# Ledger of designs, part 341: VHH binders against q9y6x5

Target 1, 379 residues: q9y6x5
Amino acid sequence: LPPKLLLVSFDGFRADYLKNYEFPHLQNFIKEGVLVEHVKNVFITKTFPNHYSIVTGLYEESHGIVANSMYDAVTKKHFSDSNDKDPFWWNEAVPIWVTNQLQENRSSAAAMWPGTDVPIHDTISSYFMNYNSSVSFEERLNNITMWLNNSNPPVTFATLYWEEPDASGHKYGPEDKENMSRVLKKIDDLIGDLVQRLKMLGLWENLNVIITSDHGMTQCSQDRLINLDSCIDHSYYTLIDLSPVAAILPKINRTEVYNKLKNCSPHMNVYLKEDIPNRFYYQHNDRIQPIILVADEGWTIVLNESSQKLGDHGYDNSLPSMHPFLAAHGPAFHKGYKHSTINIVDIYPMMCHILGLKPHPNNGTFGHTKCLLVDQWCI
Short names: E, the ipSAE of ESMFold2; O, the ipSAE of OpenDDE; V2, 0.75 times the mean of E and O plus 0.25 times the DockQ between their complexes.

## First folded at step 15 (VHH)

Design wg2 (framework vhh_5j56_2; at its last look DockQ between E and O 0.83; V2 from the best seeds 0.80)
Fold by ESMFold2, look of step 15:
Structure wg2 (fold): chain B 379 residues (1-379), chain A 127 residues (1-127)
Amino acid sequence: as target 1 above (379 residues)
Amino acid sequence: QVQLVESGGGLVQPGGSLRLSCVASGFTFSGSDFSAIGWFRQAPGKEREGLSDISGSSEGFTSYSDSVKGRFTISRDNAKNTVYLQMNSLKPEDTAVYYCAAGEFIRGSDHWTYDYWGQGTQVTVSS
């Protein structure tokens, strides 16, 4: 039978939630499968870039989704959540569901993974849901399992996306034990429901399931604000993205804008594009603006306003608070194995291996994930 | 489409209590984990302050600002599509116009947005 894979993301699931909160259902999943204790994601540590990195194996500069808000100077196009359906933004890479469904006798299905309701290279996921946050996890799961069980040609790759614990992490902050405990308990119950549904349909033993996330969450505070309006007149630049990594398009001489910003706050690093640290792999795309501002962990860049966020992400990808985890179960994976770390771009070549797909050129390293797989020598 | 109507404001002595109601129409509260109704207030010359909210999830997750935690309680009646704010131990500093608002969370926005607001109800705490 052709191998099958379900890729699940719970948005904003910080790796250390696993050790600081109770997850009986997820722990049972891990006990019978594998765990990667933290996954080093890509900079900037935002939702759209990191979800696309998982499914392309590429750094943001290479796949072109460089932030949740972007601008292209040639076409005058702006990317935002309201405009995320334009294939223009997504066409710099080929996501795994496109490669998968172009194989003989294979389909792909999607329940709201970023990009799956967009025709990328004129190809949209064979079965998909348009994004709608009002659709329950149960309904998303019902659609995915129906497609896995009832499609011809068969669905061999499926994705499932849920907005928690990201939504609650922003609202309460990751340090609010009372509220985060309630939210994370619900998420664990949803994982239990997922596993039970797959068992009842006879899918569990022969379906590979990855449960992962795109980033973590750090605590914010009204005492940690960087007021950009105090440092520079709004007329000197166009703001493409604000916090915690601001994207600045100068309207006047770039050096003048840089000089006004460089001493704005000791809690913010200001980079000319050519000076962005090489370790970010965040330079070689026209959508990356001439100046970026990178706030220190837990600091928020604002325009002379209060912030309602108590948690945020997008910071330096070396920060442990920005790292998610990865758990997996299925015939391709060992049972009861724990691994320390991988890079988020490593997930793509591993998934291609599991599905028998030839990966496109990418930044992942298959060798980093070999120890998770039963068919590989762990060196 | 979405309408929010506050009621229950008025004049009260320090230490007293009031219960505010927010009746929603065009918005089904219990249908989404990523919807919420919140209570806010604005005193003369001050910025609008968030007080409490309750989610549309089946669990009905609540939050409270430090300024009202322990004194105010948010609750809901899904059959009436109504959210309540029980305000106890009222102080002169609680004098404000109180608003309810409907909010949502969308993937990638990194924050909850409250785009629909009621007309407000005046609460006056006077000795």
Scores: ipSAE 0.703, ipTM 0.860, lowest interface PAE 1.0, mean pLDDT 92
Fold by OpenDDE, look of step 15:
Structure wg2 (fold): chain B 379 residues (1-379), chain A 127 residues (1-127)
Amino acid sequence: as target 1 above (379 residues)
Amino acid sequence: QVQLVESGGGLVQPGGSLRLSCVASGFTFSGSDFSAIGWFRQAPGKEREGLSDISGSSEGFTSYSDSVKGRFTISRDNAKNTVYLQMNSLKPEDTAVYYCAAGEFIRGSDHWTYDYWGQGTQVTVSS
């Protein structure tokens, strides 16, 4: 039987939630599989970019999804959560489900993973759900497991996406122990449902399952705001993305805009595109705007508008609060093994290995995940 | 097609109570983890402010602004597609037009957005 892999994402699941809250179902999952305690994600630490990095193994500058909101100056196109279905934005890379889909006697399935409802390189998943936040986890799970179990050609790669704990993290902030405890309990219960469903269908022993997330969450406050309107007039620039990484398109001389912003706040770094730190791997793409503003952890960039978010993400990818975890179970993985850290781009070559796919050029390092796999030597 | 209709407003003395109702139609709320119905108010000369919301999830997660916490309680009746705001210990400062709004969380938006609004109901707290 061809190997099968289910990739599950719980959006915004900060790694240290595992230490601070109880997850009986997830812990059982981990006990019978592997855990990577911290996953260093890509900059910026946002949903669309990081989910695409997981499935391409590429930094954002390479796969072209550089933010949740993007602007292309040449075509004058915009990308956003409400406008994400143009293949133009996704075609700078080849995600793993396309690679898998193009293999003989294989198909891919997806439940609302970013980019899965878009034809990329003229290929779309054989089975997919259009994004709809109103669709329950149960329905998403039922569709995915049905496709994994009954499809011909067989579904060998599937993705499942869920918006929590990100949605609640934004609303309550990650430090709200009362509310987040309830939210995270629900997530653990969903993991329980997932495992139970797989067992009931006879998939559990043969299916490789990865549970991970795209980013964490940091606490925000009304006391930590950076008001751009105090530094520069609206008429001098177009805002492409706002917080915590603002993308600035100058309407006047770039240098002048930069000079107005460079000292706007001691809690914000201002970069010309060419001066963006190399460690971010966030420079070599036309969709990155001429000036970016990067707020310090927990600070929010605002205009003359009130922000009601108590939690946010998108900050420096070296911050632990931005890091998710990775857990995995299945025939490809060891049992009861814990690993300290990997890069999020390392997931792609691992998944390719598990599925027997030739990976496209990527930024991941297969060596970082070898210890997770039963067929690899781990020194 | 989405319609929100508020009711229950009126004149009340300080320290009194009112119960507002919001009937929602054409909006998938019950059973949706990423839908919410909230109450807002706008006093004369002031900006609209959020007061409370309740999730469509089975758990019915709720939130309150500091200004109403401990005095106001949001609840729902799924069978009636109605959300309630029980307002106790009302103060003159609570005088405003109260609005019901329906919203959703969308992947990649990083915020809850209320897209549908009722017509509002006047609440006046005066001796």
Scores: ipSAE 0.871, ipTM 0.936, lowest interface PAE 0.5, mean pLDDT 96
ESMFold2 (binder alone), look of step 15: mean pLDDT 80; pTM 0.814

Design wg3 (framework vhh_5j56_2; at its last look DockQ between E and O 0.74; V2 from the best seeds 0.71)
Fold by ESMFold2, look of step 15:
Structure wg3 (fold): chain B 379 residues (1-379), chain A 127 residues (1-127)
Amino acid sequence: as target 1 above (379 residues)
Amino acid sequence: QVQLVESGGGLVQPGGSLRLSCVASGFTFSGSDFYAIGWFRQAPGKEREGLSDISGSSESFTSYSDSVKGRFTISRDNAKNTVYLQMNSLKPEDTAVYYCAAGEFIRGSDHWSYDYWGQGTQVTVSS
């Protein structure tokens, strides 16, 4: 029987929530499996790019989902949360569920993971849910477990996505201990429900389960605003994305736009595309605009207006506040092992190894995850 | 068709109390973790101010602005599809038209969007 893998994301789960809040169910999961204490994600630290990096092993410049809001100047296409279904955006890479289900006697299942309701390279997940935030975690879990247990050909790779604690992190901010404690307790209860359901269905001992996230969350404030309208007139550029990484398409000479922006705020870095730091791996894609503005942690780029934003993400991927965790349990994984850090792109080659798939060319390093796996020697 | 109807406004003396109601129709508020009902107010010559909201989740997560925390309490009754704002220790500065609004979290754009608004109910705090 081929190995099976369930990949679970709780969006916006900052790594240090594990230290600052109680998670009895998640801690039991970790105790009988593995923990990676923080995962270095990819820049920009946004939802769509990082979820696609997990399943492709690629930096954003290489898989083409470079932000949650994008513009392609050649085709004049726009990408947004309400306009994300055009395969054009997704086709620069091959995600793991496509590779998996093209194998003989294998299928893939998906509950809401970004991209799984899009036919990528003319292939859509064998079983999937169209994205709908109104569908409860329980219903998502019920569909996934039904497909894992009852499908022919068998589902060997499945994904499950939940919008918390990201939604609440944006609403309350990570420093709101009262509200975040209640939200995170619910998340832990959902993890308990997940484990219990897998045990009751006889899946727990032979299914590999990864619980991870795409990014963290930082506190915002009315005292930390960068007013873009104070620095540059709207007529000089088209705004593709605003905060905390603004994407600027000049309407006039690019150097003139850059010069108006470069001294706008000491709390914002302004980059010409060719000057974007190499460590971001965020330069070589046409969807990356000619000028980007990168706000410092906790700062919000606004037009000439106030902001009510209490929590956000998308900042520099070197910031610990942007980093999620990874926990895993199953026959492929050691028991009771903790690891300090991996890169988020390393998850893909590890998953391919577990499933016996040949990885596509990618930016991950299998060696970074060897110590998590029972069939590998940690050299 | 989503509709929100406020009630319970009126004239009250300083230090008094009022309870506002927001009855929703055309959708079921409860049962989605990613819906919220919020209360807002607008005094003459001032910008609209957010006061409090409550989520549709079973946990009924709440938030309050600094201007009302400790004096106002938001709650809900799912059977009536209704959200309440209990306003205590009212001050003349609380005089405004009070609105309820329905909000939804939008993945990707990462914001709570309040797109459906009630007609408003007047609250006047005066001797």
Scores: ipSAE 0.652, ipTM 0.832, lowest interface PAE 1.3, mean pLDDT 93
Fold by OpenDDE, look of step 15:
Structure wg3 (fold): chain B 379 residues (1-379), chain A 127 residues (1-127)
Amino acid sequence: as target 1 above (379 residues)
Amino acid sequence: QVQLVESGGGLVQPGGSLRLSCVASGFTFSGSDFYAIGWFRQAPGKEREGLSDISGSSESFTSYSDSVKGRFTISRDNAKNTVYLQMNSLKPEDTAVYYCAAGEFIRGSDHWSYDYWGQGTQVTVSS
């Protein structure tokens, strides 16, 4: 049988949730598979960028999805959650489902993973669901498992996306133990449902399953706000993205805008594009604006309107609160093995290996995941 | 397409109770983990404030502002596609126009947004 892989993302699942809450289903999944305790994601630590990094193995500057909100000055196009279907934004990279789809006797399936409902390089997944937040996890799961089980050509790669615990993390904050415990229990139950369905369909023993996330969540507060309006008049710039990493497009001299912002708050770093730290790998793309503002962990950049969010993400990707986890199960993976850390871009070459795909050039390191795989020698 | 209609407002004495209703049409509220209906109010000369919300999730997650916690209770009737706000121990400062709104979470937005609003219902608490 050709190798099959299901990639599942629970948005905003912070790594340390595993230590602070009970996950009987997920722990059972891990017990029979592998766990990477922390995954260092890419900067900025947002949904669209990191999900695309998982499936391309590229930093954001390379795959071109540099934020959840983007602006291209040349074409005057905008990217956002409500405007994400233009291939223009996605075509700077080739995601794994396209690579897989173009192989003989293979097809790809997707349930609402970012970018999967867009033709990328003139190729779209054979099976996919248009994004609709109203669609239940059950329905998404049913479609994915149906396609994995009955498709011709066979679906050998599938993605499944769910918006929790991110949505609740934003609403309640990650430190709300009462609400988050309920939310995370629900997530664990969904994992239970996933496993049960795979077993019922006879897929469990032969399907490789990766459960991961794109980022974590940090606690925010009304006491930790950075008001840009106190530092600069709104007429002097266009805001492309706001918090915790603001993307600034000056309407006046860039230097003047920079000078007005550079000392706006001790809890915010202001960078000219050319001065963005190299470790972020967030410089070499035209979609990155001339000035970016990076708030410290737990600080929120606001305008006159106050944010009601009690949790947020997008901060420095070196912060543990931004890190998700990775768990996996299947023929390709060891049983009962735990690993400390990998980079999120390392997932792509691993998935390519599992599926027998030639990877496109990427920033991942296959060596970082070798210990997870049964067919590799772990050094 | 989406409509919200509030009812149940009126005049009540301090310490009294009212039950507001919000009937949603144009969408099925229940069963969606990423929809919510919230109650808001706006008093004369004041900004609109959020009071309570309830999710469309089967678990019916609820939240309350500090100003109404312990006095107000939000609930829903799935069969009627209606959300209720039981208001007890009403105070003069609760006098306002009360609104219900439908909110949604969308991936990549990183926030809950209330995009649909009812017309509002007047609640007056006075002796």
Scores: ipSAE 0.757, ipTM 0.886, lowest interface PAE 0.6, mean pLDDT 95
ESMFold2 (binder alone), look of step 15: mean pLDDT 79; pTM 0.805

Design wg4 (framework vhh_5j56_2; at its last look DockQ between E and O 0.83; V2 from the best seeds 0.78)
Fold by OpenDDE, look of step 15:
Structure wg4 (fold): chain B 379 residues (1-379), chain A 127 residues (1-127)
Amino acid sequence: as target 1 above (379 residues)
Amino acid sequence: QVQLVESGGGLVQPGGSLRLSCVASGFTFSGSDFYRIGWFRQAPGKEREGLSDISGSSEGFTSYSDSVKGRFTISRDNAKNTVYLQMNSLKPEDTAVYYCAAGEFIRGSDHWTYDYWGQGTQVTVSS
């Protein structure tokens, strides 16, 4: 049988939740598989960019999804959560489901993973669900497992996306023990449902399953706000993205805008595009605006309007609070093995290896995941 | 298509209680993990503020602003597609127009957006 892989994302699942809360189902999953305790994601640490990095192995500057909100000055196009279906935004890279889909006797399936309901390079998954937040995890899971089990040509790669614990993290903040405990318990139950369904269908022993996330969550507060209106007039710039990384498009001289912002707050770094730190790999794309503002961990950039969010993400990708985890189970993976850290871009070459796909050029390092795989020598 | 209708407002003395109702039509929010119905209020000359919300999830996740914690309780009746706000120990400063709103979480938005609003119901707390 051809190898099969299911990639599951629980949005905003901070790595240290595993240490601070109980996950009986997930722990069983891990016990029979592998765990990477921390995954260093890409900058900025947002949903669309990091999910695309997982499936392309590319930094954001390379795959072109550089934020959840983007603007292209040449075409005057906008990208947002409500406007994400234009292939223009996605075509700077080839995601793994497209690569898989183009192989003989293979097909791909997707349940609401970012970019999966868009034809990329004129290819769309044979099976996919249009994004709809109202659709339950159960329904998403049922569709994915049905496709994995009954499709012709067979589905060999599938993605499953769920918006928690991100949505609740934003609402309650990650430090709300009471609410987050309830939310995370529910997530663990969903993992239980996933495993149970796979077992019921006879897929569990033969299907490779990766459970991961795109980013973590940090605690925010009304006491940690950076008000841009105190530093610069709205007439001098267009705001493309706001917090915690603001993307600024100057309407006047860039230097003048920069000078007005550079000392706006001691808890915010202001970068001209050419001065963005190399470690972010966030420079070489036209969709990155001329000036970016990066708030310190836990600080929120605001305008005159107050924010109701108690948690947020998008900060420096070196911060542990931004890091998700990765767990995996299946014939490709060891049992009872734990690994400390990988880069999120390392997932792509690993998945390609598992599926027997030739990877496109990417920024991942296959060597970082070798110890997770049974067919590799781990030195 | 979607409508929210508030009721239950009125005049009450300080220390009194009121129960507001919000009937939703045109959609069913119960059963959806990423829908919420919330209560807001706006007093004269003040900005609208969020008070409480409840998720459509089976767990019924709730939230409260500090200003109403311990005094207000949000609940829902799925069969009636109605959300309630029990307001106890009312104070003069609670005088405002109270609004019901339906909110949704969207992937990549990083926040809950309330797209549908009721007409509001007046609550007056006065001796």
Scores: ipSAE 0.813, ipTM 0.911, lowest interface PAE 0.5, mean pLDDT 95
Fold by ESMFold2, look of step 15:
Structure wg4 (fold): chain B 379 residues (1-379), chain A 127 residues (1-127)
Amino acid sequence: as target 1 above (379 residues)
Amino acid sequence: QVQLVESGGGLVQPGGSLRLSCVASGFTFSGSDFYRIGWFRQAPGKEREGLSDISGSSEGFTSYSDSVKGRFTISRDNAKNTVYLQMNSLKPEDTAVYYCAAGEFIRGSDHWTYDYWGQGTQVTVSS
């Protein structure tokens, strides 16, 4: 049987939280494994796109999950965080759990990773939980470990998703030390519980575990709002997504809408689709709307004067505040090795290597992760 | 059928105290990290204002608006599926209808949504 892999995401875990808060359990995990200090994620730096990039190795324009809110003009379909189950949205790529379980006598398990409760290419994760935020981390972990220990054919790839520290990052902002300290301590305790549960079940020594995240978080403020209503009448466009990357579907001539928006704020870049910077790899998909608005770090695009969130993400993927980390432990990984940076799309070919899977065409570079792996020569 | 019922409102003199209760039914609040029950108020001619909330997690994480921090305390009793707002040092500007609401966070959202609301209870602070 090939080595087993558990992929864990703690949503919105900004890389520099590791430096600025105490994580005794996570630091022990890192000490006995590997750390990548910064993972450069994909633009836009949102939850659904980046989770799908991890498991496909593709830029958003290539895998088709281009935002947390999307609209397809041909089919009139909408996608949102509460309306995400139509395979139409997911079928432009093949995620690793599908490839894994279609191989000879292997299965996959999932606890709430985006897309794992959707039949993608008519294939849903062999064992999965429907998304439900009320389900505790303990229950998610108990299901995953039960499936890893008790399934025929055996589960060789498993995923586990947790909504923190993203939920609290939005509510408090990353600069709220009192609240974020309590939240991050809870997350470290959950990591301790994870490791202890794997040890109790005899999984720890022969299971590869990756702990990572999809993006970071930046501080927002009521002093940093961009009010679209001050620049353009609602009747001129349909709003597909709002902040910090607004997706604008013009109802009138596109150039006219662009001209009304281009000087709306010095803290917002307005792009016609063909003018989106090439470095974003965010142009060649019909789900990307004709005009996008990209707010500067820490700025919030609103339709009125108020916003209740104090933290956000989705900004330019060159910003360190948008970058998560990656830590890993298991027989495939070195012990005590630290690496500066990889691209988030590099995680997919590395996972395929560990599992003995042939990767689909993708944007990742296996060579970027070689130094993490015991079976690779590092130069 | 989620239902929230407030009680404990009434007339009180400035500097006095009241304790509001919010009894939840139709869902289990305790043990949920991504559910919160919060208190809001609305005075005539003003926008609804968020005051405090408490998570369903075992830690019971709280938050407070600046307007009430230090004077109001949120707490819960899991056995009764009830959340309380202890209001001390009440001022005439605290006069409003007070509502409890249940909020949820789901993956991919950029904020907490409060989808279920009580009917409200009147608090009047007057000499």
Scores: ipSAE 0.721, ipTM 0.875, lowest interface PAE 1.1, mean pLDDT 93
ESMFold2 (binder alone), look of step 15: mean pLDDT 79; pTM 0.807

